# VHH binders against F-box/kelch-repeat protein At1g67480: the designs that were tried, part 27

Target 1, 376 residues: F-box/kelch-repeat protein At1g67480, of Arabidopsis thaliana (Mouse-ear cress) (q9cag8)
Amino acid sequence: MQAFALSGKKRIVNHGMCFSKGNLDLGSRLSENFMDDPLIPGLPDDVAKQCLALVPRARFPSMGSVCKKWRFVVQSKEFITVRRLAGMLEEWLYVLTMNAGGKDNRWEVMDCLGQKLSSLPPMPGPAKTGFKVVVVDGKLLVIAGCCMINGSLVASADVYQYDTCLNSWSRLADLEVARYDFACAEVNGHVYVVGGHGVDGESLSSAEVYDPETCTWTFIESLRRPRWGCFASAFNGKLYVMGGRSNFTIGNSKLLDVYNTQCGSWHGSKNGLTMVTAHVEVGKKLFCIDWKNHRKMSVFNAEDETWEVVALPLSGSSRAGFQFGKLSGKLLLFSSQEETGQCTLLYDPDASPGTQWKTSEIKLSGSCVCSVTITA
Short names: E, the ipSAE of ESMFold2; O, the ipSAE of OpenDDE; V2, 0.75 times the mean of E and O plus 0.25 times the DockQ between their complexes.

## First folded at step 13 (VHH; framework vhh_8h63_2)

Design p4 (from g4 with D30S S56D A105S H106Y; at its last look DockQ between E and O 0.01; V2 from the best seeds 0.00; counts 0 for: pae O 5.1 > 2, grease 27.4 > 24.2, SAP .682 > .668, placed apart)
Fold by OpenDDE, look of step 13:
Structure p4 (fold): chain B 376 residues (1-376), chain A 121 residues (1-121)
Amino acid sequence: as target 1 above (376 residues)
Amino acid sequence: ELQLVESGGGLVQAGGSLTVSCAASGFTFSYYAMGWSRQAPGKERELVAGITFGGDTYYADTVKGRFTISRDNAKNTLYLQMNSLKPEDTAMYYCAARSWGTLYSYSFDYWGQGTQVTVSG
């Protein structure tokens, strides 16, 4: 009479804390009524916009505090266009820096001369890694990533936006799929997120696109193969996804996947890079640091689709990591490691051969995690 | 609400020293550039010294070598050490904060009520 011990598998009903979608309807009912008021009394709104466009960028937050209509104008894409036409655009460099202890991350802002302006307000959310940053319409987006919770990496779908004109953070719509170590780029005003690791650490093939006008993420065609650690760049209205690894492939992929935003389809080439530790677009060139060789920079020319290798004027340990920045059409090379005393390097792609590299006076308060350049 | 409260002003003899302080509240002090401006009677307000969030300093030529601006982020306090004071330094000294911009090219956004510094000849 063999007593079949029915091992009652207690289904631990993970009470998914329904974080109530607090509709932070940050689409606050800005009652359409404020739009009826003149922007500046006594002036046509077009003229008023032109007047506001002449104000220095540093004063935009103050302008946004004047009234709702001014705030609306200052944060608008149109305002940047008006400033462009007026020749008033200012390019600023935003750098996320990490302190030596790794506990204090902050965004630093510098002007076009590399002079420190200020720090940003604290970025919302937990400290994350594996996130991506992108600029769209003068706004900084910090997208997804992961954090360590109870010894496990937890993927995030959170998206935060910093409005450079209003000096404020906001939360955007979450990604459809939480992910980290993915590729991200802006193409024609849309933000593309491709691949990465999912919630279970699985490699993802899914790709999403964000529309700032609708404030929504939507799936696009998936990659042919799941990829993590890939990076993306945009050229000529196309999304280029390079590098990365797959759990199903041995080694690093040299596959180049190109997404045509017009037809909504991927095509592939074998002429890609494997993995890079840093990349930046300057003009029509993509600058990359190979993960295996930090003494060389790979340069992709989008016009002729050729690769060039440029030596880095660095002495010392090959283990030194670098991050890129860009300012005024020049490439900045930041040290990602706390090696006390490394100067920022500047690469001028238009300089004469042999004179491209210079020392920059730009000094960061810590190691560079990432950087973006925003013109407004 | 952002508040800047100056203190430490007073009467000092020429050649003397004085330290003025500014207590900041209502904002994240460490994220702002700070500065001191002064306004003498019948004169325009002028920037005397500035300090970025990163600790970079600026001084007007008139005070360079004599004044030292410093900040204590833990105390949310800005300081201006003034040495070798001259009668020409007599002014209302204002603490100022700036969220954006350089000390060289931009005005400040917020001001305190000021503290009077009088240097007797």
Scores: ipSAE 0.018, ipTM 0.433, lowest interface PAE 5.1, mean pLDDT 84
Fold by ESMFold2, look of step 13:
Structure p4 (fold): chain B 376 residues (1-376), chain A 121 residues (1-121)
Amino acid sequence: as target 1 above (376 residues)
Amino acid sequence: ELQLVESGGGLVQAGGSLTVSCAASGFTFSYYAMGWSRQAPGKERELVAGITFGGDTYYADTVKGRFTISRDNAKNTLYLQMNSLKPEDTAMYYCAARSWGTLYSYSFDYWGQGTQVTVSG
């Protein structure tokens, strides 16, 4: 149990119990009663974990239903490390799609070969828009957004996560401030949300961070000015907020707001994009599709904060828009006009010029709203 | 069945004004971000203006201060008021919609058949 540690300032912990650093509370200690049983009778637990690591990822929900100890192990960071060392990690693509009528969303899941897997259970709660999705600790989070109630937009503070091992949704702590059309990204295992519109439609400068270890949201330094319709990317421990509008800048904002998570402060420059219809991070680069021109990508290099352009290989007078997916360090571009014969495109940023583009046979059952990639 | 039907196009003199409209049916209009694009003969289509389901607007630089987008959710109608028209504004104008759940409210999936606007020098 070398990875198990205790810490705390509770009086009962300090009064004579031998302890070490840890993040567990009393409820967590009760949950470990099942850890006294062997994972597999007749095997040491470390050998049993190696055996379990060979099981295909599709079987994880079944393994999590065997007992509490198996569920705990399959969800642990140690288990993903064992699987990585064994060469057993599987990368799955999760795509939220929407039918042509625009009310029914579902998550489609595909493996790295494009084979469709079972869909996720429906997201809980009412249908929403203006929400954000992020992956942290191998779990898919769906954060906030807004819904229509009696003809009025109502901002949400709800946060839900999907757990691959349980194949189920659960509710996490609410945001401190309900918001939609905000920026969101993960930085070093923490989730940041910035700006957007609040409950009364007001423009927000507030920002919050989620710590999965404490399961809480905490305010961080606010933006100098409110910002909405924006997005965020993370590079080198910093949160880059781009796009959208600010009440206190002239026109559409080209302002790049950068939050240094180590120092806890914002820095601004005029090196952002105004509005994009899609973005994705691959390695040290951010790929964006500008709202004015869907026939190119703008690519941001966070190391030197420079932009470059990559033309899309489109023919004719295509009006296709695109949304991004990511698989194996390559980009997928899902067309908004697949019915017109425009295929899903695949872009390899590491390939030689002239060989970076291919078509993909991946087909979605509806329009791509967003996508994430989860490796387990 | 989702439909977008533009109307109100026509011939106007330079410096004049025109309002085009888009009647929407077959979907819950208030859930959609809406927009106008235009295409002149031989040119790429250009996004002209957009409006979110919450009423926030955006415009191309070429039309800022001259064009105004608006929506009437009670009438399921999108409008584009075009003032101080120039011959360069001559184009087919298309109504566009983006469905609920859109990550970026200014992306559009659905288009009407268009209405012609012709501005004489």
Scores: ipSAE 0.244, ipTM 0.647, lowest interface PAE 4.1, mean pLDDT 81
ESMFold2 (binder alone), look of step 13: mean pLDDT 82; pTM 0.825

Design p5 (from g4 with D30K H106W; at its last look DockQ between E and O 0.01; V2 from the best seeds 0.00; counts 0 for: pae O 11.9 > 2, grease 29.3 > 24.2, SAP .775 > .668, placed apart)
Fold by ESMFold2, look of step 13:
Structure p5 (fold): chain B 376 residues (1-376), chain A 121 residues (1-121)
Amino acid sequence: as target 1 above (376 residues)
Amino acid sequence: ELQLVESGGGLVQAGGSLTVSCAASGFTFKYYAMGWSRQAPGKERELVAGITFGGSTYYADTVKGRFTISRDNAKNTLYLQMNSLKPEDTAMYYCAARSWGTLYAWSFDYWGQGTQVTVSG
């Protein structure tokens, strides 16, 4: 199909998406002239979108480079809906891995069968720790963190977005407060960050929410008390913050702070966990690996707010650490070491007891730091 | 190759003091948050003290006010000064370094072989 070129300089307003700071005008503007041009000459746009929906996901960066209108369409929620209806959605697994030296990381991408695809371009900026990763509107966000610059700890407020359609990183609006070791989760299309350490190493009670439509961060109600070394999960419009605590205590309290996004208030209980080294949400359940014991996972049921325990199928005195992935409603368990021949495991929470664990053929080139899935 | 080597453990009477140290090599020491953990026979591992990249310190409630963690970035050495020791402090003490690039503050995944501290009385 022949490319449809647009003359002149135009600016695209991409609803539900955010680009580099200063590149997007979200005012009251409704359209620009390029949006009136046909997507494919000679075809109604509805038909053209159906044709484009049949193109394999690996071609999206090429499609996004044709013109502004193609880029807008490929990035839109409508396009994902058209692909869903056409049965063309592809679920890809993104794993951040770290080399044995501990400073070089890279995003590895694979399909649902474990076939490796191209790696992402390198993340911008220096290597960091204590950052958080989230998926919003089909885009991968890497939020804040810290690094050591010239012997000093440097907390970051930066936010980077990877756009699968552009195959590129861009910078989004900064957080209001630089932070690391904070809690982060997506709730109903918005991204929340809570607590952590600030620029002077202080424990934070502040919390912020990112609205992709306005491309801005806004403070929400602060926690009653500061909290760092924590994590967050989202269930039914609520943000559950667990783990960690203030500067004075390590891992001794099961405080659970819950933010109701509809009424904008926090409430607390003692029904949380103290410290985790991995967590993942599947359905209405939160799966955690406790810092103290890597031979089991603790599972929180958001419907009745109860905990249960599931043993991991480990042999001997294996010392491997673990990280979670998620694929097609099942959990992946990545070992950080292959010392005793351990491989990636797959857990099906809906299978009968005794048959829930299987070996996965997914093989990583380094230690898993984190993983996400993106369907497009 | 990342290496953590503890030393300074031994037998001490209740109320006494000890300093244990940890020599670190194979990584850029100043970029790592460090910690001490301990494990007594039949008990789970317990994080005792931590020190951030910038020198801020954190302690378990059971040792706060008695133990002091410190680091010397020029010598690549981590210290734990233990005062007013109790028999309950008897354990194998492990030096730990936080995994680089992690999401989780509590991922002290690099450990030494440990040094035994025994408090009698």
Scores: ipSAE 0.530, ipTM 0.780, lowest interface PAE 1.6, mean pLDDT 82
Fold by OpenDDE, look of step 13:
Structure p5 (fold): chain B 376 residues (1-376), chain A 121 residues (1-121)
Amino acid sequence: as target 1 above (376 residues)
Amino acid sequence: ELQLVESGGGLVQAGGSLTVSCAASGFTFKYYAMGWSRQAPGKERELVAGITFGGSTYYADTVKGRFTISRDNAKNTLYLQMNSLKPEDTAMYYCAARSWGTLYAWSFDYWGQGTQVTVSG
């Protein structure tokens, strides 16, 4: 009497919650009708734009409140171009700071002299880690990351944009793949996201590109190997992905992957760096802090593709973490650890040997999580 | 709507002290730079003191050492403690707010109705 154990394969119907892509076509409902009105009565719109471009950056939010057409102009990429031509561009430093308790994150803004301005409105969404920040067309993007929910890390696909001209946050299209600890960089007006950890903590090889004009993410060619903890930089219209780890490799990868944005292909080199805790581009140089040694800065010169090592003028524990900023062509070194009393350091790459490092008067309200410099 | 309401003005004798306050509403006070400006009769409005969201302060040379600007973010209130008042300090004092800007190059975006401070000699 052979008891045929009918293994009832319970088809777990994955109710794919089709989150209807509510196309918040926020773009389409700008009723074309306001475009027929003159920007400034009595002036051609081109002249009016020039007039508006002469207004200090700090007044942009006010200008955006005048009318819909002014708002449209002030938030436009064209406006930055007009300001550039007028010689009116202002460089501001945006720093995400964390308080001693780690519960309060705030974006602080400083002008080109390092003077404190005002804080940004609260960033939408939950507090995250493992996210990346990039600047595109005068806008700050906060991309993906993860948060702890019920004891588990949850990867995010959320993308938020801060318009520096309008002083407002908005949500952009989600990434195709939620991820954290990925590489991200802007190249020729597009934002590239590469690798990282996925929803299950798996290493990703997938890469996506965001087009601000279409407001869409699209997949590009995947990395040859999945990797997390990598960082990206852009030089000469190419995307460089360095460092990181793979679940399949022992140790830190020194692989350099270069994406050619013109041909849409990856090529690899062995001349990369391992994992870095911080990186910043200043001019044609990439400055990196090695994760193993926080007393040395590795500098990549994109012109000759050489590496140099610069000692940090820091005393104390080698475990002290740092983050980078940049302002007026100079490198800023912020403490990532609440060691009470550490001064911001400034590195001038154009200064004479031995005089490159100076103390900066820039003071943050907390530890530096990340920073971006935005010119508008 | 963003509102700034000044209070605490009045008549005070020369050498006396006075504190003016500004109650802020309709915006996230803690993220704004705030300031006090004053306008005397027949004179232009001048910045007296400013305070950033981070608490950095600025004072006009005419009031340095005598005036103290402070803020209470929990109460959405800006203060100006004025000590050693002089007849020259007689003016309408205006509370001002700015979302962006530095203390050294401020034009404010929002203003209150003002509170009158009169110093008798």
Scores: ipSAE 0.000, ipTM 0.238, lowest interface PAE 11.9, mean pLDDT 83
ESMFold2 (binder alone), look of step 13: mean pLDDT 84; pTM 0.847

Design p6 (from g4 with D30S G50E S56D; at its last look DockQ between E and O 0.01; V2 from the best seeds 0.00; counts 0 for: pae O 14.3 > 2, placed apart)
Fold by OpenDDE, look of step 13:
Structure p6 (fold): chain B 376 residues (1-376), chain A 121 residues (1-121)
Amino acid sequence: as target 1 above (376 residues)
Amino acid sequence: ELQLVESGGGLVQAGGSLTVSCAASGFTFSYYAMGWSRQAPGKERELVAEITFGGDTYYADTVKGRFTISRDNAKNTLYLQMNSLKPEDTAMYYCAARSWGTLYAHSFDYWGQGTQVTVSG
C-alpha cells in the first residue's frame, strides 16, 4: 500500500503588486494653450530664447518657475542648442557619493573648475546597485539595477531621469526586462542597454534601446551570447560592448561586440577587454581600469582601434578601487574606497609625456560610486 | 514653505564679537548652499559669506579673516561668527539659500527677514 505522497507544490502566487501605471502623462497635460503666449512680451520667441540662453546655468531652475512656457523652453533640447550657439554652455560634474557607512548616497555637483555647487534632490526609488547612469540631451538617467529584498537580489526595470535644467527627478518608462550589471551607453541621442543579469540572476542576451522622443524602450537584436558585467562605449555612431562573463563560458570574455545603429546588427571581434571596474570616455579615447590590476589603465583609441596601457601613479594596496570622472577634457580618478586622504588625480591626455598626471583639488564628500559630466 | 529665520543680531561695541544664526525649515538644508548678505542704510545689499553643502566657504574681502560662516546640517542652522567688528559692519544681515549655483554667485533663491547688527564706535 504505497502511500503516494502528493507533494502539493504550493504555487506561491507572487502577488505582483500591480503598481498601476499611473501614466502620469505629464507630457499630455501641457495644454497647448500656453504655446500661443509670447515667451517674453514684446519679443519674438526666437529672440526671447536667445535672451534666456544667456542666463547662467545655475539660474535655470528659477527660470523654469517663471511660467509653463519658460519651463518648456528650459527643459528642451533646443535650449541647449541655442546655448551652444551662444557660447554659453557650462560643463558640470555630477558625482554619486557614498558615505563611510554605505547608507547615504548623494549626488554632488561641481562646476567646470571643480568647485562644489550643491547636492541634487534625493534620487527617487530604493538604494540600488548594479545600475547604470547615462547622459542624454542634458539629462541624467539612472537605469535599472538591483536591491536586496529579504536576502534576495531583486532586479529592477525602473528608470529615473534628472533634468539638470529644472533640478528635478522624474520616472521614465520601465525597461522591458529588469536587469542589473549590464552595459549601457548613449549613441546618437538614444540609450542602449545590453545584457546583464535578469530577475532570476540569469545572464541576459537581450538588448533594448530608449528613444527619448517617444519615451519608449524597444528591443534590438540580442547579443550572440548572454553576458553580464559588460560595459559599453559609443564611438562614431556605433555601440561597443566589452568585457563581462557568461554562465556558459569559462572565464572572462574578451569578446567585443559592436552594434551598428544604422543597420541594426551586431558584429563581433576578439580584440576586447576583460572585465573592468571603471571606464570613461574622454574625447575619442576610452579609459578603463582592469579588474585584476588597479594600477594600470587601459586606453582604447577609437581612431585607430589600438590599445595602450598607462600606469597609474598610485602607491599602496593593489586592492584600492577607483572610479572615473571627466571634466574639461581631463580624466579624474576618484577613490572608490574610503581610504581617508586620497587625493583626486587628474590625467591630461594632451599633456607632455611624463606630465600627464596631476593632483586635483576636487574633493568628494564620500567614496565615488559613479559620475557623469553634463553640459548645458 | 521654505523659511529662513535670522537671529542673534544686536548692539555690539567696536572690536567686539557677535554670532548670528539662521534657522532653516521647509527644505532639505544639507542640499543647499547658504549665504549671508548685509545691507547698510543707503547702500546696496552685498554678499558677506557663502558656504556650499560640502563646506567650501567664500568671504567678501571686507570681512575676510574676521568673519566665519559655518553650518550645522543636523540642526538646519547657518551661522556667521563675526569678530573684530567695525562700525562699517553695521547692517541688516540676511540669511540666504541657494538650491543651485556656483560659489560667489551673489544670487540666492530664498532670503530671510534679516537681523540687525549695530556696531557702536
Scores: ipSAE 0.000, ipTM 0.222, lowest interface PAE 15.8, mean pLDDT 83
Fold by ESMFold2, look of step 13:
Structure p6 (fold): chain B 376 residues (1-376), chain A 121 residues (1-121)
Amino acid sequence: as target 1 above (376 residues)
Amino acid sequence: ELQLVESGGGLVQAGGSLTVSCAASGFTFSYYAMGWSRQAPGKERELVAEITFGGDTYYADTVKGRFTISRDNAKNTLYLQMNSLKPEDTAMYYCAARSWGTLYAHSFDYWGQGTQVTVSG
């Protein structure tokens, strides 16, 4: 059903943040009724929010089930600020795992000690590949990708958000252009998608930005050349797009495209990286694993656009691949689990040489596809 | 568990042709994007050809127009037809597979043991 397309307006009532004008010319009157009730009888709302901020994050779904006002408060940016000031923020790691053959996946959730907390409900829709995941406003988004129908790849424009309070997935606005194997990153509260393959398998130069406040995608300046199989990271208000292929090469492009969100334009250089199997940002550094050599990380410093190499502490001739996690300012490297005796590694980029590597006890139920870290 | 076994390598004269193949076992590989890489003595591995889940093909500039990648999903076999071979094409050739459900286009999870191609002359 295309209810969004019929009215020309966007309804996101399942997100708890936006209300439509459809029922009232005075849009404020409908939205204020549940906000007039006290959060806790007998307490000013500011005091009640401070009390609620002391509740462990694991209880947020229960709190969101109390009433609409509690759900609105628990989802708000103000609540996260109150929890930060109270010293109650909790960092959780969300890991997408899959079985052998890639036919079944699940999101596993862990605390800062690596203890499993829960699994998310299944992502909606058919099994996809080439999608991207991002965190914005403390929420997990799964963006686009493709599925196979009758032997043909079908690119998706779908965007889904995991709602912690409802423990469910909801649909956000579609991309303007369906895409897979594209670059994606969050910059200053906005989500950017760049390039990839389109509906007919064509390489894309188009790029779009999502504004969570308006719940809409808008085109930005296109890349000068189409790019796919790329990835993106954000530093200091800039979007760095690297890796992948242009129309003219396979696997050997070192093109770095940088979008400055303040001026709205791209600039390029040949100081990128070719193809990667994993990347993660920690501080002002970007850590990458090259597709052809899993025994090292390439580390990019966004301040001066320089590269460094960090060797992984692997014994023997292991060919195990890794995917990244991030926890407490440190990197987790999840092994492909194809090697007996290969375990999850922990890397502290701020520690002295010789003390940067440790073994982590975190165990996954399958192969890591990706991870995100959410603090709330 | 998916296993990849290359075959068809050997010695060939410059200007000649050779086909290498990669037999996959354990699963139907219509769920996999496939590629060929090569590693010459003393050099780094490079990706030379790729075929997507849907059959689209891509080639490195060094082999474009001379090499053809193809797949037979009914036989779970990947092929690389190499024409107009040059001494620079001498390398160990590896097949690789990317699983469905991955986020990175080049997350090749599975690699074969390789087959040697030697071009003389």
Scores: ipSAE 0.564, ipTM 0.802, lowest interface PAE 1.5, mean pLDDT 82
ESMFold2 (binder alone), look of step 13: mean pLDDT 83; pTM 0.837
ESMFold2, look of step 14: ipSAE 0.333; ipTM 0.664
ESMFold2 (binder alone), look of step 14: mean pLDDT 83; pTM 0.839
OpenDDE, look of step 14: ipSAE 0.000; ipTM 0.236

